# Ledger of designs, part 14: VHH binders against AFG2-interacting ribosome maturation factor (airim)

Target 1, 202 residues: AFG2-interacting ribosome maturation factor (airim), of Danio rerio (Zebrafish) (Brachydanio rerio) (q8jhh5)
Amino acid sequence: MPGSALLSLQQELRRGFEALKAAKDTFDGGHAECQELVSSLGNLAPQLKALKQVQISETPLSGFPCLQQRLHYKLSLAVDALLAKLAEKMAALQKVWDAFAQQVFTVVQLYEKNTDALDISVCVSRSAVCPSVSDMLEWLQDADRYYRLQLMQSRLLLQTLTPTDLTSMETAPNRWRSVRSARQEERIADALCQVSIFLETE
Short names: E, the ipSAE of ESMFold2; O, the ipSAE of OpenDDE; V2, 0.75 times the mean of E and O plus 0.25 times the DockQ between their complexes.

## First folded at step 6 (VHH; framework vhh_nb_b201)

Design d05 (from c03 with R27F S31K T50V E103D D109Q; at its last look DockQ between E and O 0.74; V2 from the best seeds 0.00; counts 0 for: pae O 6.4 > 2)
Fold by OpenDDE, look of step 6:
Structure d05 (fold): chain B 202 residues (1-202), chain A 126 residues (1-126)
Amino acid sequence: as target 1 above (202 residues)
Amino acid sequence: QVQLQESGGGLVQAGGSLRLSCAASGFTFSKYWMGWYRQAPGKEREFVAVISWGGSTYYADSVKGRFTISRDNAKNTVYLQMNSLKPEDTAVYYCAAGSTPEDYFELYQSGSYDYWGQGTQVTVSS
């Protein structure tokens, strides 16, 4: 009865937070990797701009046939490669967070299913070693919302990156850094800290 | 099975416009450069335009400023918007797909593609 429902819910909450921890680590690593890729794009943009502004035919390099086109092609390929890699990384991150979202959904459903069996007092009850069910649910849902938004914003940012928009490409590194909220991530970190003992008491 | 299916060709008056489409299937579209070629009667097949997987575009001098190549990866389709058409643009237009990572744009200009469509007829009347 009520005890069984609570235990089941706690078990799913543990799974949720374990998933959150893993997803967060993946996100942090992935985001950092993407930052490097985006930075590389940012560095290519000035090169492409410079190339457009230079008439190679009027330089000592005029003896090289189609040099400008070749250089442009090479740089474009580099851009494309980076964009492809970014897309791949974002897809991977999306998959991870989709799985996390599913776990959160599962926990919420389980909670809703057992609302009749779970006294409100039990759900808001906390101890030194275990946060309340209510708080834990909120933390998971908040994390889900935050990272969904982050992924969406990141994806939208990347969609603005095209070989034809060099200004967007050049500014991309700074925009990428600005997507993340230190405040929100700190809250998530705090939540994980608060459930640390709970997670260890399986 | 790999398929490239061109559409949108037809008869148009000089100065008119056409939009060609090429629907691709049977391969990972987003990893390919997509190109358009054309072959007029009694002439060799010639490069028209190519678009990279990232959206970089290149055009033959004869069509620069008049033609625009674009792609929709979600639809696995490449397009060729042809404006200000001239009688000399009359040809069978072919869609092509290439995955060569080589830094030689000349390869795509020379027709080094992995797959080719059957072509669509474009006729521009004077």
Scores: ipSAE 0.020, ipTM 0.302, lowest interface PAE 6.4, mean pLDDT 88
Fold by ESMFold2, look of step 6:
Structure d05 (fold): chain B 202 residues (1-202), chain A 126 residues (1-126)
Amino acid sequence: as target 1 above (202 residues)
Amino acid sequence: QVQLQESGGGLVQAGGSLRLSCAASGFTFSKYWMGWYRQAPGKEREFVAVISWGGSTYYADSVKGRFTISRDNAKNTVYLQMNSLKPEDTAVYYCAAGSTPEDYFELYQSGSYDYWGQGTQVTVSS
């Protein structure tokens, strides 16, 4: 019966949007935390550059063994610590996206298995409390594509961050700010708002 | 648990080049400092080079400018490119891994590294 297939699909759609809500919360917080870490990294680059400009052998500090090397080591450790925290945050975001992407795949698979039981008029029907199945599928797939691209861009940016490229470290805070699309974030928030009643009625 | 496997050693003429590789398994490679030590006959192991997981490199004075350490985190491999080789570079070369050294001077101490490979012989002839 077509009604049974539709109910099953609606249940998977609810799970998909709950996963989207969780993903959005985690990505919002994770990106903000990474922004702080990348800004700290950008502050270390001028210090490393300044250390290269100083001739320690011509200063009162020349009597301290390996001072320039020790200062460079401490700054390098700070860079490594920030990169470690960024990698940890990226791994956490990857796990959240993996869970969301799997849920999107599941609902699309369920739709495809039941194409005979579902007709186009049912899939495009909407009511005051329930967006169409077609719209909900589109919103989940669009969000999945957006987060996939955002995560890929974030990883590529982080791969450029190394103590041997101080310009990359200095420019990273600005580049990190542009990883998110305000327009796409608004569309995800709008979709979650439009399904809010649907999520409350199970 | 942890395994380090060196390769690339051999016999080479003075002035020549060799590239050593060390494949790592059994740990999160991208979280460890990786390095190379060497041991000539009758001598203690001595520091050659180390690379932090973030890419910072440090060298013994005796090899600075001639050797280059690098790492490929996707392949879990650390490399030592040895150029302008001299007979005094003859030794067994060991790959090592450890957590972040406590201070600058500890990065040179063999006791700071928990994991070691089997070694690969490098022989530089006159």
Scores: ipSAE 0.242, ipTM 0.622, lowest interface PAE 3.3, mean pLDDT 85
ESMFold2 (binder alone), look of step 6: mean pLDDT 83; pTM 0.858

Design d06 (from c02 with E102Y E103D D109K; at its last look DockQ between E and O 0.01; V2 from the best seeds 0.00; counts 0 for: pae E 14.9 > 2, unsure alone 61.9 < 65, placed apart)
Fold by ESMFold2, look of step 6:
Structure d06 (fold): chain B 202 residues (1-202), chain A 126 residues (1-126)
Amino acid sequence: as target 1 above (202 residues)
Amino acid sequence: QVQLQESGGGLVQAGGSLRLSCAASGRTFSSYYMGWYRQAPGKEREFVATISWGGSTYYADSVKGRFTISRDNAKNTVYLQMNSLKPEDTAVYYCAAGSTPYDYFELYKSGSYDYWGQGTQVTVSS
């Protein structure tokens, strides 16, 4: 059995990767749900643009302002409802990341307080069934930074989505897909795969 | 530029009716869209109904079928007829006016209205 500092660190690493697995599941689902909402915004934007253009045009339909204004208002209410739902989803993702980030902070703090009791050769040792402590710490910190960046980019994108900027709404579905990095998602999945046996010792 | 004054609030039994009025002065009323909002204690201000300068009306889901907004441009007055009142309708009701009659894109936001009345209390008992 390893020394008591190493055992404590390994236990916190297990908690960290369990939190990462939960965070990944929630972020995957939450991003997909947000993609659906953003796609609905993208579908509404051309309709709003068409109605706004007719409102300012000199046409025979200019004598029916109540219908055009009613349709414009109805579509604008739909936009507001979608933006409110997106904000709710972002708040839920923030809470999940807060929990994961706290766990990463805890394991890093434990490592830093015990560096003199942990030989570097122990921290870089690895086997077929247990990645090194150094690799596991790196993977948790990389995932934490990635999700923090993803949340930040998502919030910035949402802040650009206003009813007065219809081009921004039309391009939002593709921009939302780009918030996630396929490379970083693959790295997280690979890390979870590599720690799977380590987690089974629970 | 526009002064709004609500009237017609008061205490009413559940299932009863009440008519709110909002008199506007200071500018031509017919060029404004008008709205009603309400604020219950401890809650944020909530959209109730709006009416365009051309008479098109829109309602919050919670009041649709029970409340009717209307306007009389000759009297510079907008009305809110409230029927089948429930205790959850209890709030201060505010009249609002906006000077952008051709862009309803902002009507769903309370901040898009330029002028506000002082509010009238509606209390639904029982």
Scores: ipSAE 0.000, ipTM 0.130, lowest interface PAE 14.9, mean pLDDT 79
Fold by OpenDDE, look of step 6:
Structure d06 (fold): chain B 202 residues (1-202), chain A 126 residues (1-126)
Amino acid sequence: as target 1 above (202 residues)
Amino acid sequence: QVQLQESGGGLVQAGGSLRLSCAASGRTFSSYYMGWYRQAPGKEREFVATISWGGSTYYADSVKGRFTISRDNAKNTVYLQMNSLKPEDTAVYYCAAGSTPYDYFELYKSGSYDYWGQGTQVTVSS
């Protein structure tokens, strides 16, 4: 019976780490895509600033009626389109990570339900090919925390982006790049490496 | 600060349906995880369902397949569609809002939400 509980738990842990791998890849790709969109926003900001500072009527372009208004409108639409796309991408990333979080939750619940059946010694037991249940649980939870925080910070950043705050928009690309922690992601990568053999075995 | 107001509760026969609504105050509705809890007489408050910012839904095993949680951010409202109601579903149903981004495990516990409604009574007769 204890053996059955352990096997079930290990199976769910495998699913957890597989989900982590997938979620991580999706996050990395999605974040990069968002970086491009944010960069585009960053490029629009100076254009909008310049447009505000220029009197078209005093330039050789004075012959074009309502040019300044048209340009402003066009740029504003571009900003809105980018923000909408960013929101869409972030929502998609959130869903992916929510699914991962659900899997982690499932694993933790399963562990908690079997605490009477599983000795602590079993849970902390490790081998060269299989990390301990305790460590694997911790790694999944840590990953969940990290990426949840990243998503939150990313969302908060995007919420600051408005057509009326061009400075925020202009600095957004750098801020977006700074959200991620190389150290934390390295730890997650290490965890995935440590479970690699475990994932290959059933 | 967010205020939550539940509505839609009432008396229904077994096998019937109800739709609960929870209206939230404020402008930041989309930033919150929204959930439903219930408390039956003499029992502890229990998790029913939650919906994340991204629209992912989670349900208690006891209500899976019968209840559906949804949200309308434009209306600052979260809904709980309850179908195939059973007498054991009788309880005060509470709406909850949470903004904690750090611990999903705690989010599903009754103590993890930041704001709670006053509750709406749901009674399912046999």
Scores: ipSAE 0.012, ipTM 0.228, lowest interface PAE 9.4, mean pLDDT 86
ESMFold2 (binder alone), look of step 6: mean pLDDT 79; pTM 0.821

## First folded at step 7 (VHH; framework vhh_nb_b201)

Design e01 (from d05 with D103E Q109D; at its last look DockQ between E and O 0.58; V2 from the best seeds 0.00; counts 0 for: pae O 5.9 > 2)
Fold by ESMFold2, look of step 7:
Structure e01 (fold): chain B 202 residues (1-202), chain A 126 residues (1-126)
Amino acid sequence: as target 1 above (202 residues)
Amino acid sequence: QVQLQESGGGLVQAGGSLRLSCAASGFTFSKYWMGWYRQAPGKEREFVAVISWGGSTYYADSVKGRFTISRDNAKNTVYLQMNSLKPEDTAVYYCAAGSTPEEYFELYDSGSYDYWGQGTQVTVSS
């Protein structure tokens, strides 16, 4: 029965876009939180560089035992703490994408299972309140591909951060700002806007 | 159960190189400081090098510039690359793991580390 298959697919599409909305909210907030942490790493790099060049023996602080080594240790602990917080945030983003990707997989599998029961002309039809099934499937798959790429790029950037490469730490805040694509983010927001009435309808 | 297993020891001539490996299991490797210590017969265990879980490295003065510690968190393995070896480097080398020491000087205290391997012999001749 084609009507049953279409209603089932529409139900799964609604779940997919609700998952997309949740994913977008979490990724926007998570990326901003990571930006603050990466900026803090960028601030620690000049301090570590300055410590390497300071001659404690030529300051009023000469005579404090192991001062340069103790200061270096404390700065290294701060770097470790920031890297730990970044790892926690990345794990949280991974979980959100895993959930969204599963919903997209489910919707696509349902569509593929029912292609013989669905009329192609019905799948491409649109109304003022409901985009076509074809458009909605494409938007979910495009968003899934985008977030997968963003997670991989973010993870690769963070894996290059090490306290032994101070230049990488200094440049990380600018590189982090460039991970997201404004164009692709706009397309996701546009898709969510276009399905807003569909999501409110039973 | 926590296990640390060293490998890569052996006999080498002065000026030569060796690379030690330590495979870890039974704990969350990526949350631990990992290090190398050594003990010659009749002597106390001596700090060689340590690496924080975040990648910060620290070395004994006697090995600075000659030894390099590194870690691969995906493989749960820590390495010690030893170059320009001297007869004074002859010892049993132990892998160790511990949580973050609070103070700088505790970094070098063997009592700060919870887990130890069985050791691997390094012998530098001549």
Scores: ipSAE 0.269, ipTM 0.652, lowest interface PAE 3.3, mean pLDDT 85
Fold by OpenDDE, look of step 7:
Structure e01 (fold): chain B 202 residues (1-202), chain A 126 residues (1-126)
Amino acid sequence: as target 1 above (202 residues)
Amino acid sequence: QVQLQESGGGLVQAGGSLRLSCAASGFTFSKYWMGWYRQAPGKEREFVAVISWGGSTYYADSVKGRFTISRDNAKNTVYLQMNSLKPEDTAVYYCAAGSTPEEYFELYDSGSYDYWGQGTQVTVSS
């Protein structure tokens, strides 16, 4: 029976790490796409600022009726379009990570349910081909925490992006880039590397 | 079914204030520009205000500084705060929804809006 519990747990752990790999790839791609959108938004901010500071009526373009309003409208549309795309992408990313989080939760629950059947010595045991159950659980939970935080921070950043706050728009590209932690992502990558043999020996 | 339901209209004295609300249903509210139009008796329907998806606002010159348009996406509602009301503001006020504007969307053209409410009467007495 204890052996069965361990095998079941290992199977769920495999699923967890497979889900992590997939989610990570999706997140990396999605985040990069968002970076481009945010960068575009950042580029619009100076244009809007410039437009706000110039009186078209006092320029050689004064012959164009309502040019100030037209330009502002055009830029505003561009901003709104970008924000809409960002929101859509973030929603998609959230869905992906929610699924991953659920898998992690499943693994943790399974572990907790079988704590009586699983000797601590078994849970901390490792081999050349299989990390310990303890380590693998930790790695999945760490990944979950990291990406939850990333999503939260990303969402918070995007919430600051309003048409009325051009400074926030202008600084958004750098802030977006800074949300990610290279250190944490490297740790996740290392964990995936360490479980690679385990995943292949399924 | 798409619905826009205006509320908050009524009789008010000159210099008074009203707050109109428009509750939207049947479409993805967050993807639409929401606007207010008004039509006085014997006059054409005219643009009052519009708020974009991202919160950009535009007003008719006649209401600038007096009216404020806002939206609550969580409630699928757009608002029009009307201050310093004048008899000239007397009209039926209509809520309108336009899809996320393409490059050539004309916010000031009533034809650009996809959905319209039934309107709410605002009467400003002298």
Scores: ipSAE 0.026, ipTM 0.337, lowest interface PAE 5.9, mean pLDDT 88
ESMFold2 (binder alone), look of step 7: mean pLDDT 85; pTM 0.866

Design e02 (from d05 with K31Y D103E Q109D; at its last look DockQ between E and O 0.01; V2 from the best seeds 0.00; counts 0 for: pae O 12.2 > 2, placed apart)
Fold by ESMFold2, look of step 7:
Structure e02 (fold): chain B 202 residues (1-202), chain A 126 residues (1-126)
Amino acid sequence: as target 1 above (202 residues)
Amino acid sequence: QVQLQESGGGLVQAGGSLRLSCAASGFTFSYYWMGWYRQAPGKEREFVAVISWGGSTYYADSVKGRFTISRDNAKNTVYLQMNSLKPEDTAVYYCAAGSTPEEYFELYDSGSYDYWGQGTQVTVSS
């Protein structure tokens, strides 16, 4: 039967979906910003390829380097700056999703703590203004799993970006674009739409 | 506080290989340019190799093709793989770290590096 356990769980579910909404907004914007940075890396790769060939055939003297080597150095600084900006943005996204994951863990633990006070008919019941507890738990857990996988894939991709593998840098813009799943992101957006009345009604 | 500790030196026959390691400690080591210098008895310290925090590498002409510098930012460690060693490579090898040099020629200047290890001896016998 419904009671204080259900009210506490519903309050925690609201916190979870508010965290999901904020995380989704931040992630959508952050991924687009990272796409621009990765595209800039891809534009530098052909230039580094050309200068790397010249650098190998050249014998510099101490204190008297040629202009080609100085240009290669400046392009290397540009690569370092772009990678630093990407690392900053990934750290920011990670913090947002860590907070969301903590909320998902909290609501799941609260549900498990109150198993005796809740039965299956309460967990699957729904109304015009409130999706079932079962559906909302499922949606939060699905979103958590999706975004954690996506962040892991993004970090692995960025870890492969090195000036010693210019093909990896050149192909990175397309690979970055492929990290997201349109289907899974539509499911998350649909879940947020279905809980919109629940979030407004307190 | 940045602290650098070299290891992997020793005695090796000409034509042999050694792998040097430099363990770094302190905050934000992934933003340092890391490199190796060497000093033979009676000679000035000379540049060997450097790797940017983003992975770009630069080598002295005398070691190009034989030495490979690499870094593992998760382990805060920089490596120098030395192949085809010659008696002329005999020296104390120092690990160095510093901020990004402003100009290309500063890569070769030991004054561009703020932090240094205590060194590890490499001896190549004929």
Scores: ipSAE 0.224, ipTM 0.630, lowest interface PAE 3.9, mean pLDDT 83
Fold by OpenDDE, look of step 7:
Structure e02 (fold): chain B 202 residues (1-202), chain A 126 residues (1-126)
Amino acid sequence: as target 1 above (202 residues)
Amino acid sequence: QVQLQESGGGLVQAGGSLRLSCAASGFTFSYYWMGWYRQAPGKEREFVAVISWGGSTYYADSVKGRFTISRDNAKNTVYLQMNSLKPEDTAVYYCAAGSTPEEYFELYDSGSYDYWGQGTQVTVSS
């Protein structure tokens, strides 16, 4: 009875960590892609500012009708396109997180349902090839909290970006870089390293 | 054990070049911002350059156009190529590693960095 519960829990834990590996790679890549898009926004902001400050009518370009308006419109469209792309990427990352969170939830629920069948000594026991159930649960939950927070902060940052707030756009690349936590990501990497042998064994 | 080990410092004539290296160990290098600071005798430690985990670079105005920071994640090493060196560049150069904070990373604040090397002496003679 206890053995069956433990095996089931370990199987779900394996799925959880596999999901974590996949989610981590996706978030790392996705966040980097968003960094490029945000950087592009950051580059458009100075152009828009410059355009607002220049009097084209007083330049050699005065012969071009409505040039200032056309340039402004073009840059504005570019901003909108980038924001739309960012939104799309964030939505994709949200789905990845949701899937991972669901798996973590499943593992936690399974553990909670079997608390009577699982001896605490079993849950805290570890070996050279298998971390303790307690530690693995903690690692998954910590990762879940981190990605939730990271996603939320990223979304919040993007919500502050509007075509009319050029200062926010200029500072966005640096702010985006700051959403990640090297400490937390290192902890996650360590957890994955510690479960590596466990994941390779059935 | 976290370690940052600087190398490449030395004596060089004005107008010359040096390349500093900082070998990192004891932490996941690719997750950290890597920076260079310097401290001249009798002066405060000052920011020189920093490179983000994503490869973005920032420089102090005093070294912009002359210094180049780069990193090799496969080697856990950050570099500082220093060209057109001036006597005023004479200082102990420190390597620093900073974790990206959850809100804002202050690039020019030494407090944003978690780990520091022991420093390497750079002397530029006139």
Scores: ipSAE 0.000, ipTM 0.206, lowest interface PAE 12.2, mean pLDDT 88
ESMFold2 (binder alone), look of step 7: mean pLDDT 84; pTM 0.856

Design e03 (from d05 with S56Y D103E Q109D; at its last look DockQ between E and O 0.54; V2 from the best seeds 0.00; counts 0 for: pae O 6.2 > 2)
Fold by OpenDDE, look of step 7:
Structure e03 (fold): chain B 202 residues (1-202), chain A 126 residues (1-126)
Amino acid sequence: as target 1 above (202 residues)
Amino acid sequence: QVQLQESGGGLVQAGGSLRLSCAASGFTFSKYWMGWYRQAPGKEREFVAVISWGGYTYYADSVKGRFTISRDNAKNTVYLQMNSLKPEDTAVYYCAAGSTPEEYFELYDSGSYDYWGQGTQVTVSS
């Protein structure tokens, strides 16, 4: 029975790390795409600011009726379009990580369910081809926490992007870059590397 | 099924206030521009106000400073606060939703809106 429990747990762990790998790839790609969109927003902010400061009536363009309004409208539409795209991308990323989180939850639940059957010595035991159950659980949970936080922070950032706060919009590209932690991502990458043999020796 | 349901209309004296609501269902509310139009008897339907996805607001000149459009995405509802009402504001007020691409959307063009409510009557007495 103990052996069966361990094998089941290892299988779920494999699924967890496969899910992590896939989710990470999706996140990296999605985040990069969002960076581009946010950068575009950052570029629109100065334009909107400039438009607010310019009196079209005092420029050579005074002959164009309602030009200021038209320009403002156009820029506003552009902002909205970008925000909509960002929201869509974030929602997609959220779904991906929710699925991953569920898998992590499943693994943890399975572990907790079998705590009586699994000797602690077995859970902390590692080999050249298989990290310890304890370490693998920790790695999955750490990854879950990290990306959950990343998504939350990203969403919060996007919520600051309102028509009335152009400064927030202008600074958004830098803030977006700062949401990610190279250190944490490296740790996740390292974990994936460490489980690579384990994943291949199924 | 897409539905826009207006409410809050009624009879009010000149100088009074009303708040219209439009409850939306059947589509992704947050992706739509939400607008208000009105039609007085014997007149064409005219633009009143619109609020963009991002919260930008635009008003007809006739209602600027008196009307305020807002939206609550959590409630899938758009509002029109109408203050300092005038007899000239008497009309059926329609809620509209539009998802026309950015490059083709025109605030004052009813064709930019995909869905329309049934309207709510606002009557301002002198």
Scores: ipSAE 0.017, ipTM 0.306, lowest interface PAE 6.2, mean pLDDT 88
Fold by ESMFold2, look of step 7:
Structure e03 (fold): chain B 202 residues (1-202), chain A 126 residues (1-126)
Amino acid sequence: as target 1 above (202 residues)
Amino acid sequence: QVQLQESGGGLVQAGGSLRLSCAASGFTFSKYWMGWYRQAPGKEREFVAVISWGGYTYYADSVKGRFTISRDNAKNTVYLQMNSLKPEDTAVYYCAAGSTPEEYFELYDSGSYDYWGQGTQVTVSS
């Protein structure tokens, strides 16, 4: 009977959108934290480049040869710490996406398992209180695809960050800003707005 | 139970190449700097190369340009690619792990490292 299958699907859709809301908050915060870390890398890279260009005879401390080596080492420690922190943030974002993706998988499987009990008119029926099942499924799948691609692009970008390529670190802040799609994030926000009443009913 | 196991040593002609590997276990590999040190008979251990978790590398002047250190954090393994080998490179090569040394000169101090492997012999003939 369609009513029972529809109620079960609606319950899983609610859990999916609650997971989406949590994932969005975590991704927005995580991306901002990574932006700060990547910006710090962008500030350190020119200092490392400048230090490589300075000859010992050009420094006021030329009678202290270990100072240049000590400064270079201290700057490289700072770079290493920032790269380690970025890796930790990416691992945390991966865990959040894994949890969200599992929720999307669950609701899609429930829909597919009950497709014989649900016809197209039930799936596309909508009201002011409840968007259609088809729209909600589409929005969850689109968000899952977006976060999957965004996380993959972020990992690929961070793989380019190596201590041996200081130019890569200098350009990283601008490249990090380009990872997100304003259009796709607006669509996710719109979907969350359109399901707000649906999430409050139950 | 910390374990560092080197492999890849052997006999090679001058000008040849060898690749050393060091498999690590029993500690959090991603929190440690990994290095290669060597000891010829009757001499103290000398610094060869070190690599940070993030991939920053330092080399002794005597091997710069000829040796390359790398690490695979997923496999908990560090490598030393040795090219253009000279008879002076003949030594037992040790893998080492330590927390980030506070100062650059501590890289040369064997007492700054927490864990050492058993070593692998590299012999370069003329």
Scores: ipSAE 0.135, ipTM 0.545, lowest interface PAE 4.8, mean pLDDT 82
ESMFold2 (binder alone), look of step 7: mean pLDDT 84; pTM 0.857

